Miniprotein binders against q9bqp7. Designs and how they scored, part 139

Target 1, 240 residues: q9bqp7
Amino acid sequence: VPQNWFPIFNPERSDKPNASDPSVPLKIPLQRNVIPSVTRVLQQTMTKQQVFLLERWKQRMILELGEDGFKEYTSNVFLQGKRFHEALESILSPQETLKERDENLLKSGYIESVQHILKDVSGVRALESAVQHETLNYIGLLDCVAEYQGKLCVIDWKTSEKPKPFIQSTFDNPLQVVAYMGAMNHDTNYSFQVQCGLIVVAYKDGSPAHPHFMDAELCSQYWTKWLLRLEEYTEKKKNQ
Below, E stands for the ipSAE of ESMFold2; O stands for the ipSAE of OpenDDE; V2 stands for 0.75 times the mean of E and O plus 0.25 times the DockQ between their complexes.

## First folded at step 13 (miniprotein)

Design P2f
Fold by ESMFold2-Fast, scan of step 13:
Structure P2f (fold): chain B 240 residues (1-240), chain A 85 residues (1-85)
Amino acid sequence: as target 1 above (240 residues)
Amino acid sequence: SPDEELAEKFAEEVRRLLEELGLRVTVMVEREDGKIVVYVIITAPSPEELEEIVKRIEELAREHGGRVEDVEILGNRAFIVLTLP
């Protein structure tokens, strides 16, 4: 029902790139705002099962690594993820100076993991770019918008130590992707239409990344679930 | 719903029991399919008490027609998944 009033796709937009579009991908900076981010909405509306499983995982890790070891582990995971995203932005950017930033970033196991995916990526339209849904009033910072196997996608790069061969094992990642998609499709800073998503899970040991392609129908299904999470967030915020 | 209210009363009994023992507890109730799922996280000052506490929770669940689906004791914390009819 909410999907009918707030569609993920914009009927006023073309799914084809303009021939005269700049060759440099868009990079709109994320501005500090009272408007909630996609990640905050998802973090504050976790299911009770998700909260339980996260707490159990944290405790297991603390027992294995100690309190300080766990903090170091999470800091290192964050840093590795940041470096992976920086390397991908460098690789996908047409600017030569960015590609020479750090050879170690470009030779990581995570980059080896995604090589077969990158061969199928072209026509980059946006990198590390802010999106805002002006009507639903949320913001986000998406990783990449590019053609994957000829289809324009919101692409989300993930790092994982454990295999994620099924989309169900990526948890809220599909919701994150469609939230960015819906925002971009209704953001006046962008003129094109995105109807597909791609979650790429890269592995530290260089084993082949798992691509989770989301066609328009699957994106619409997850959009409905995202709208419910956004509504839940709004209700919780109102009752604080 | 009336079933959800009864499940929340069960959750409150679990909270009261564990808090009375001086334990920190989180009890969360969720409806999944035709069953009520209750997630219990217990934090104790010492791990030695947790096995006996888990048994008491198992007994309380059985008294309400439920069962324990999963239990994991990790140091001074216990993670329990219960189902109620």
Scores: ipSAE 0.675, ipTM 0.912, lowest interface PAE 0.5, mean pLDDT 85

Design P4c
Fold by ESMFold2-Fast, scan of step 13:
Structure P4c (fold): chain B 240 residues (1-240), chain A 81 residues (1-81)
Amino acid sequence: as target 1 above (240 residues)
Amino acid sequence: DEEALKRFLEELERIAKELGVRVTVLIEREDGKVIYVIITAPDPELAREIAERVAELAKEHGLKVEDVEVLGNRVFIVIEA
């Protein structure tokens, strides 16, 4: 168990909207400082299995594509993911009218993939917004906080070229989601509480996205694993 | 079986030094002692040869080889201890 356990949910907060909540989604900018980000903690504390699988995948790709081809492939995957997130922020953000550029972003197969998920998303409260856990000292930039099928969720949008029908196939994504959730629930910039998570894996060919819903109990289970990764990161830094 | 695992790892290190290959061993305690082994050899022929030798070594020590993949001059092995 974690040495420095801290609760994921804040007993002083409600998941119900109140009159003091902003009418537009929050978008707090991420500030750079010495406090580690969720993604950095996870990247620096990958499990032995993850390190092994990543090295094997990388070697396989380099043999197939060559060194330069692999770099081009990786850059394209990153760019596609970035554009997908930009399109989703545009779709979910309040605005007078969509710009022509925004309409072009909406034509990707990834956006087609998530259409059936988006119709169940409402009550958007935060988009591309920074979170900070003041007690556990980590920061992050979450994609979205909104209601999915009536449940307030931290929603993380992912792109994949291969099917990911099981939550176990999404690696550290559940840890990322609960890390953002715990930070937001204890961040003074936010007044509400989130108890559920949603990982949405979209596909390039437009095949229906796979939603991986995480209820409060599952979030609590992954939160314990996140705390262990955070402790491992802290210990690794002390030993440098 | 902690002792069998220890002896396997000692022999693996000896063989690696003898053959001039680089070995990275990643041990996962929470998964019932699953071991991930990455071997980098000077060439693909030696990689194929050492893959078979290491699999046999694991078997001789009563360990289960779950997966072996040779990718060019590198070998990726999953062993259940």
Scores: ipSAE 0.650, ipTM 0.916, lowest interface PAE 0.5, mean pLDDT 85

Design P4d
Fold by ESMFold2-Fast, scan of step 13:
Structure P4d (fold): chain B 240 residues (1-240), chain A 84 residues (1-84)
Amino acid sequence: as target 1 above (240 residues)
Amino acid sequence: DPEEALKRFLEELERIAKELGVRVTVLIEREDGKVIYVIITAPDPELAREILERVAELAKEHGLKVEDVEVLGNRVFIVIEAPE
């Protein structure tokens, strides 16, 4: 029902290459405001099972590491993810004037993990770039828009210490990808249309990353689920 | 009536929690059947285990199935399944 009013793909938008597109990937800064981010919407509308499992995992970790140890662990996980994203932006950017010390970031196990995926990535259109769905009123910061095996994709880079060989194991990541896709397709700062998604799960030990490709039909299915999460978020905010 | 059994279970659970001075969080998922997630936070591990025994018996008393239990120090994590 909501999908009929708010389709993921923009019927008025051309999917043809624009000759005036800059050779440098777009990087629109994310403006902080009262409009909810994709991450915020998903975090505030977790399933009851997800909330329960997260609390249980947190308690288990606190018992193992202590409260200070748990804080250090979570800070390190966040830092590793941040460094991984910075390294990928450096690798995929044609600008070699990015941070000089990025060469140290390029040697992580996570970067080794994604090498076989990167060789199939080309035609980068956007990196660490803000998107906004103007009618649905949400924002996001996507990792990458590029061609993967010849198809233009919203690509989301994830780090994990545990194998994620099935898309179901990536939790809300498919929803995050299609939310960015729908926003970009309706954002006036972008001129192209993206119809595919890709979730790449990289591993700390350098074992081969798992790519989860999402074609247009699968993206449409997850878009319907994202719209339900967005509706749930909006309803919760009306109450307080 | 499964809905009435669940309601009575939750009312008794709240009463027990207040009586013993423990915090109980209940999360109910209704998509593909009814699953009840219960998180108990007690002042100490001994009281946490005592409350677990009472909650498990209360669930059985109301025809609910305890599917999973994990005791983590002063906290208890319980998964309960209800029919329909």
Scores: ipSAE 0.666, ipTM 0.913, lowest interface PAE 0.6, mean pLDDT 85

Design P5 (at its last look DockQ between E and O 0.88; V2 from the best seeds 0.73)
Fold by OpenDDE base, look of step 15:
Structure P5 (fold): chain B 240 residues (1-240), chain A 82 residues (1-82)
Amino acid sequence: as target 1 above (240 residues)
Amino acid sequence: SREEAERFAEELRKLAEELGARVTVLVEREDGKTVVYVIITVESEEEAREIAERAAELARELGGRVVEVEVLGNRVFIVITF
């Protein structure tokens, strides 16, 4: 059990969208503070098994590609992910805020992969927006807050070259989603609350993306795991 | 046991120092067992094979079960349970 228990949901916030919610998605800039990001917390609190498996994978890739080939591969993966998020932000942004859509960004297998999910996405409330949990002292940049099949979700878009048909195959992604939910639900910059999460795994070959929906119960279960990771991170930093 | 794993980690660090190898030993408790993840980095693949054999032998001598040994170029990856 976490020593510093904090609720994922804010009882003071209504689940009802305020009729005064701006028609334009929120885009709060990430402040570069001493506050750890969700990503940093997760990376610094990987299990010893995860560290071992990652190092082994890296070594296999270096033997296959060479050191320079591996650097190029990792750079390309990062770039493809970035371009995918930029394309999604452009697609999900209101038409009035559409800068010149780089048509080249829209021509990707990842964008093709998510088309069936995008049909069920509506009511976009935030895009590439910073969240801060003041009490638990962490920050994050969430990809999207929108309705998926009529349920308001934090949506996290992931790219993969391999099928991930099960949420368990998404590793720490569920923890990332609930961390953003818990932060948003307690961030004063947001007037609304989210009770659901969605992980979308997009594929490079354009094959249909896998949606991993997280209901309020599943979110609460992962929230407990997130709190434990945050405590572990905090303890590691006190001992450094 | 955890004590056997800690002893193994100590003896493996000594062995690595003697050979000029870099060793990372990660001790985790999983399902009531102590799992030790070992990463050894050496200069050559030949040295990697030698140290992999010696590390696996040391693990067995100390009552460990070698689950996996993989030599990947100049790096060795070992999983041991105690």
Scores: ipSAE 0.744, ipTM 0.950, lowest interface PAE 0.5, mean pLDDT 90
Fold by ESMFold2, look of step 15:
Structure P5 (fold): chain B 240 residues (1-240), chain A 82 residues (1-82)
Amino acid sequence: as target 1 above (240 residues)
Amino acid sequence: SREEAERFAEELRKLAEELGARVTVLVEREDGKTVVYVIITVESEEEAREIAERAAELARELGGRVVEVEVLGNRVFIVITF
């Protein structure tokens, strides 16, 4: 149990996500500051199991590709992920018919992989938008806030070369989603709140992506775990 | 128990020093169990296979259940429950 528990939902905000529809999704710029990001907190507080699994995976890759080959592989994976996110932002923008799209950006296995998911996505509220939790003092950059099958979600897009049909296979991704959710729900730049999360794992070969829906109860469970990670991070910084 | 896991970690570090191996031992409580994650680095694959067997035997001697052992080149990855 966290020593300083804080609720994920804001009682001062409406439970009704569609009080009014903006014409353009929010895109709050990320500001540089001393406030830690969600990803930094998670990186600095990995469990011992996560450290073990990561080191083992790295060793397998280095044995297959060589050390230089592994570095090139990880650089390419990062680039593919960046292009994937850029393509999704373009596709989900209501202004897409008013902008020219890079045709090569839209041609990828990952984009093919998510097509069936995108058919169920509507009511886009935010794209690539900064969130800040004023009280807990952390910041993040969420991928998307939109309705998925009628539920308003923080949606996180992930790329993978291996199938991840279970949410447990996504490790810290649920914590990332709920951290963004909690921050958004308490960020004065946003007038609405979100109670659900969605992790979408897209595949390089174009195979159908796996959606991992998180209802409010599941989000609350992961929120508690996020708060523990934030406490761990804060304690480590007191020793530095 | 955690006490058994800590004793194993101490003895494994002594074994690693004897053999000139680098050892990381990570002890964690999971679902009422004490889990030990071990990463060992040696000079050769042959040394890795030898120390993997010796570490697993030491774990069993001290009351551990070896969940998995994997040798990947000159490194060893072990999971033990106490």
Scores: ipSAE 0.607, ipTM 0.924, lowest interface PAE 0.8, mean pLDDT 86
Fold by ESMFold2-Fast, scan of step 13:
Structure P5 (fold): chain B 240 residues (1-240), chain A 82 residues (1-82)
Amino acid sequence: as target 1 above (240 residues)
Amino acid sequence: SREEAERFAEELRKLAEELGARVTVLVEREDGKTVVYVIITVESEEEAREIAERAAELARELGGRVVEVEVLGNRVFIVITF
């Protein structure tokens, strides 16, 4: 168990909206500072198995595509992911009208893949918004906080290509979600509580996206694992 | 055991130095066993095949169970349990 254990949920908060809550989704900008991000912590504390599997996947891809082909592939994956997130932010934002470029992106496989999930998403409270855990001293930029099938969730949008899945933080996805959740629940810029998570894996070919719902119990289990990763990061930093 | 894994890592590094290879050895404990992940980089696929066989044999000589060996171009990926 982690030395600096703290609860993921804040007992002083409710998941219900109140009259003082903003009518538009929050979008607090992420300010660069010395406090580590969720992504940085996870990247610096990969297990030895994760490092091995990532290097092996990378080598397989290089053999199939060539070095230049692999660079182009990874560049395209990151660009598609960025555009996917931008399109989702536009779709879920009540104040933003889709631009011509975003409308063209709506014809992409990834957006088609998530249509059935989006039908169950409502009550958006935050989009592309910064969170900070003041006590545990880490920051993050979450994708979305909204109700999914009536439950308030931290929602993380992921892209995957069939038959060549991009193995980027696949095993750490639940950790990322609960890290954002715990930060938001203890961030004074937010007044509500999130107890559930949702990881949505969208597919390039338009195949229906896979939703991975995380209830409060599962979130608590992953929270303990996240605290161990954070502790490992802190210890590594002291020794460098 | 961890002691066997550490001995294997040391002997593998010596083998790599003799053969002009670069080696990364990652040692981890999983479910009561010591797991060793090995990544070897050489100059050619032929050299990769040769060092893969020698590294696997070395692991077995030192009490390890070779779970997985994959040669991918000029690189070798091995999983061993001790």
Scores: ipSAE 0.713, ipTM 0.944, lowest interface PAE 0.5, mean pLDDT 86
ESMFold2 (binder alone), look of step 15: mean pLDDT 84; pTM 0.818

Design P5c (at its last look DockQ between E and O 0.96; V2 from the best seeds 0.75)
Fold by ESMFold2, look of step 15:
Structure P5c (fold): chain B 240 residues (1-240), chain A 86 residues (1-86)
Amino acid sequence: as target 1 above (240 residues)
Amino acid sequence: DPSREEAERFAEELRKLAEELGARVTVLVEREDGKIVVYVIITVESEEEAREIAERAAELARELGGRVVEVEVLGNRVFIVITFPE
């Protein structure tokens, strides 16, 4: 249990966006600062097993592809992820016209993979929007806040080479989602809160993406784990 | 904790062996499921040296009460998982 527990949900804030709210999704710019990001916290608090497995995977890839081949591979994976997120922001944004969209951006297996999920997404409230937890002092950049099958969610889009049919197969992704959720729920830039999460894993070959829905109870369970990771990070910074 | 003491002794002896052979070693000790688990990564000059030190490290682990779960040689690097019982 974390030493400094803090609630993920804000009882003083509405969990229903007002119907009269603007239809343009929020996009709060991310400010470069010293406050740690969600991804940095998670990276700096990996277990020793995770570190070992990652190093072994890197070595296997280097033996297969060579040093330069591995560097190219990782660059291409990063670019594919970036283009996937850019494409989704474009698709979900009502402000973009067809002329402003890169034709290559919209043509990928990953975009084909999520089409069936996008049919269930509506009421987009935020896209690629910064969040900051004012009390716990961490920041993040969430992908999307929208309704999925009628439930308002923080939605995180992931690309994967390997099928992930169970939420446990998504590594630290649930922690990332709840960290964004907690930050949003306590960020003065937002007038509403979110109690559910969704992780969508898209596949390069266009196979149907796997959605992993997280209700409020599951989010609370992962929130406890996130608080422990944030606590670990803080302790490491004290010992530098 | 006796299991942790044995794992620490293994790490000390492995570092001595690595020094003798000009190898670099990383030892990561963690408690998992009521056991002490030791993750070892060794880097040497050649694949031949990697095979040699992998065998020697595995035997050292067994001598000190460890159970070798996995040994994998990948080029000039060795990846070992060892458990020390409760």
Scores: ipSAE 0.623, ipTM 0.913, lowest interface PAE 0.9, mean pLDDT 85
Fold by OpenDDE base, look of step 15:
Structure P5c (fold): chain B 240 residues (1-240), chain A 86 residues (1-86)
Amino acid sequence: as target 1 above (240 residues)
Amino acid sequence: DPSREEAERFAEELRKLAEELGARVTVLVEREDGKIVVYVIITVESEEEAREIAERAAELARELGGRVVEVEVLGNRVFIVITFPE
């Protein structure tokens, strides 16, 4: 049980967005503070097994590709992910805010992969927006807040070269989603609450993306795990 | 916990061995499924040295009552998983 328990949901907020919410998605800039990001917390609280497996994988890739080849591979994976998020932000943004769509950004297997999911996405409330949990002292940048099949969700877009048909195969991604939900639900910059999460795994070959929907119960279960990771991070920082 | 003490002793003796050979060693001790699991990463200068130190590390683990689950030599790095029974 977490020592510093805090609720994921805010009882003072309505589950229904106010009709007065701007038609334009929120885009709150991330402030560079001494406050740790969700990503940093998760990276520094990996299990010893995960650290070992990652280092072994890295060494196998270096033997196959060489050191420079591995650096190039890592850079390309990062760039493809970045371009995918930029393309999604462009697609989900209102037409009036569309900078000149680089048509080249839209020509990817990842964008093809998510087309069937995008048909069920509506009511976009935030895109690439910063969230802060003031009490728990963490920050994050969420990809999207929108309705998926009529349910308001924090949506997290992921790229993969391998099928991930089960939520368990997404590793710490469920923790990232609930961390963003809990922060948003208590961030004063947001007037509304989210109760659901969605992880979308897009594929490079254009095969149909896998949606992993997280209901309020599943979100609450992962929230407890997130709080434990945050405590572990805080303890590690006190001992440094 | 005798299994944890054995794992810690193994980690200490392995660090001494690595120092003598000029190798870099990372030892990660974890409790998993009612066992102590030790993850070992050794970095040396050559693949030949990696094979030698892998054998010595595996022998040391067995001498201290550990079970070697896997040993993998990947170029100049060694990856070992050892379990100590509770």
Scores: ipSAE 0.726, ipTM 0.944, lowest interface PAE 0.5, mean pLDDT 90
Fold by ESMFold2-Fast, scan of step 13:
Structure P5c (fold): chain B 240 residues (1-240), chain A 86 residues (1-86)
Amino acid sequence: as target 1 above (240 residues)
Amino acid sequence: DPSREEAERFAEELRKLAEELGARVTVLVEREDGKIVVYVIITVESEEEAREIAERAAELARELGGRVVEVEVLGNRVFIVITFPE
């Protein structure tokens, strides 16, 4: 199927709030399914350069930390990322929906890193919410949909340890964001349209996070690349 | 495509070299910005063997018209990036 026949934006939807829209952010649970996830598609269609760079990074880390040290390091990075996302969901959720907050989650360097970004975030519409593209048949779990500096965005929170970033994740971040955007814009569980993306890279040492804003034009460009990856995934699946 | 043919010939010759030396090799070929880029990963038993095969692989690439962009020896593994111009 040609990429030009599948638009990222839904012309029948508005990005403006409706009086009938829920006042509480949506949190639709992700259910295990035969339908592939965004992360699965991206993992199975890595470019040859991405494969090479990831393998080289792994080797450098193993030489530095040892095999057991590398395993511990990767588990710790995963746990820190998970806790960072949990803390952000807690911070952005209305008080009335939360009975308890883990104080330890709220006092990390990563949370300090994003403070200046959070002051520009408002109008939260979805948090840790499942999306499905009903026509292209893929699913995902997005971090956040909210207004950033007045523009409705799919927001993706990333953690980085300055000396040792995940190379693989860096390459595909914009594709992940637009894949979620296209899915949400065509998912019957949602009634609004999102046209912008935001990738926020937070730092463990509390250094100011870097926001990478994606306007509608840039999102459309990455959407074309996402459709190519989805097509590669489908072809690879048929040829296996 | 002459550049792709040269890259594929290099890949074939490198696989033969690796087989002779008991090494494992992964060769990844793609087109980037109008040129052919070859990513090479070689695994051997020791650092000394890695240094030796790195030199031989780089020389082989140059003999077959490739430009060696980078070579990195990391323990018992070698990572090489080679370009073949059009």
Scores: ipSAE 0.721, ipTM 0.940, lowest interface PAE 0.5, mean pLDDT 85
ESMFold2 (binder alone), look of step 15: mean pLDDT 82; pTM 0.798

Design P5d
Fold by ESMFold2-Fast, scan of step 13:
Structure P5d (fold): chain B 240 residues (1-240), chain A 86 residues (1-86)
Amino acid sequence: as target 1 above (240 residues)
Amino acid sequence: SREEAERFAEELRKLAEELGARVTVLVERETEDGKTKTVVYVIITVESEEEAREIAERAAELARELGGRVVEVEVLGNRVFIVITF
């Protein structure tokens, strides 16, 4: 167990909508500061297995594509992910309807992949919004907070060329989701409680996306693991 | 055991020095189905593919001599990736 435990959920908050909630989803800008981001913490505390697997994957790619080809490949993957997130923000924003969107956004195989999931998403409360855990001192930028099949979730959109039918295949993604959840639940910029997570893995060929729903119990289990990673990060930074 | 894994790591680093290779040895405790085991991840970098194949064989042999089970060995150009359990 973590030495400095802190709860993921805030008992003073509710997941129910109220009249004071804004009609437009929240979008708090992320401002760079010395407080570490969720992504930084996770990158600096990778397991030895993760380090090994990443190095092996990089070597395989470099051998197949060359160094320049590998750089182009990674840049293209990043750009596709960015465009996918921009398209989803547009689709879920009240200011833009399906008929008003650019046809180029609708052509994406990734957008086709998530259609069956989007029909179950409603009540969007935050999009591309910054979160900060005031007590544990970390920040993040979450993709979306909305109801999925009636449950308020932190939703994280992922693109993948390889099938990810099991949550174990998504590596640190569950930790990222619960880190955002815990931060939002204790961030004064937000008034509601999120107890569920959803990782959506979309596919380039338009194959149906895999949704990985995380109920409150599963979120609590991953929260403990996130706290251990945060503690490891703090120890490493102290020794540097 | 962790003791066997650490002995392997030490001997492998010595072998790498003798052969002019760069080695990264990552030792980790892992649990599977309630049983704990020590897993060693090895990354070796040499000057050529031929040297990579030679050191892969020597490293795998060394692991077995010291009580390890070689799970995976992959030679990728001038680099070797090995997973060993103790």
Scores: ipSAE 0.691, ipTM 0.931, lowest interface PAE 0.6, mean pLDDT 87

Design P5e
Fold by ESMFold2-Fast, scan of step 13:
Structure P5e (fold): chain B 240 residues (1-240), chain A 86 residues (1-86)
Amino acid sequence: as target 1 above (240 residues)
Amino acid sequence: SREEAERFAEELRKLAEELGARVTVLVERWTEDGYTKTVVYVIITVESEEEAREIAERAAELARELGGRVVEVEVLGNRVFIVITF
């Protein structure tokens, strides 16, 4: 049980659109400051098991690819992820705003992988948008907020290279999603309520992406775990 | 137990110092349904694959002598990865 408990959902908000909502998806810029990001909190509070597994995976990769090959692999994974997110933002935005986008960004195996998921996505309200929890003092940059199969979700797009999966990112994905959700629900830049999450794992070879839907109950369970990680981060910073 | 795990960590650090190895020992406690389990994750770095194999055997034996159960031992080049439960 966290010492500084705070609710994930905001009873003053609704998930339904209203007439005052913007006609285009929100894209609030992330501004750097001393407030910790979700990714920083998670990175600084990894479990002993997560640290061990990450180091072992890294060593296996270095033995297979060499040190220079591993650096190239890591850079390529980062670039592929960046391009995938740029392509999704282009696809989900109104055509009028992003019609200048490179056609080649829209033809990756990762985009093929998510086609069946995208058919169930509508009502996009935010894309690549900053969130801040004013009370708990953390920030983040979420990928997407949209309806998935009729439910408003915080959607997180992940890439996976099947032969060499990045193990570390798997453990904290639900915590990342609920951290963004709780922040958005209490951020004055947004007016709506999100109660569901969706993690979509896309594959480089175009194999069908795996959607991991998180209902309100599951989100509440992971929210408690996120609050414990945030508390741990705050205590570690005080004891420097 | 946590006390056995901490004793192992201390003795392993002494062994690593004698052999010129770098060691990281991560102690984690799980409590579930009234049962407490202590898991120790060990990462050892040495200069060569031969030294890695040698220190892996010695570290595993040390763990067993101090009441630990060696779950996993993996030698990856010049590094050793061990999981032990106490």
Scores: ipSAE 0.701, ipTM 0.931, lowest interface PAE 0.6, mean pLDDT 86

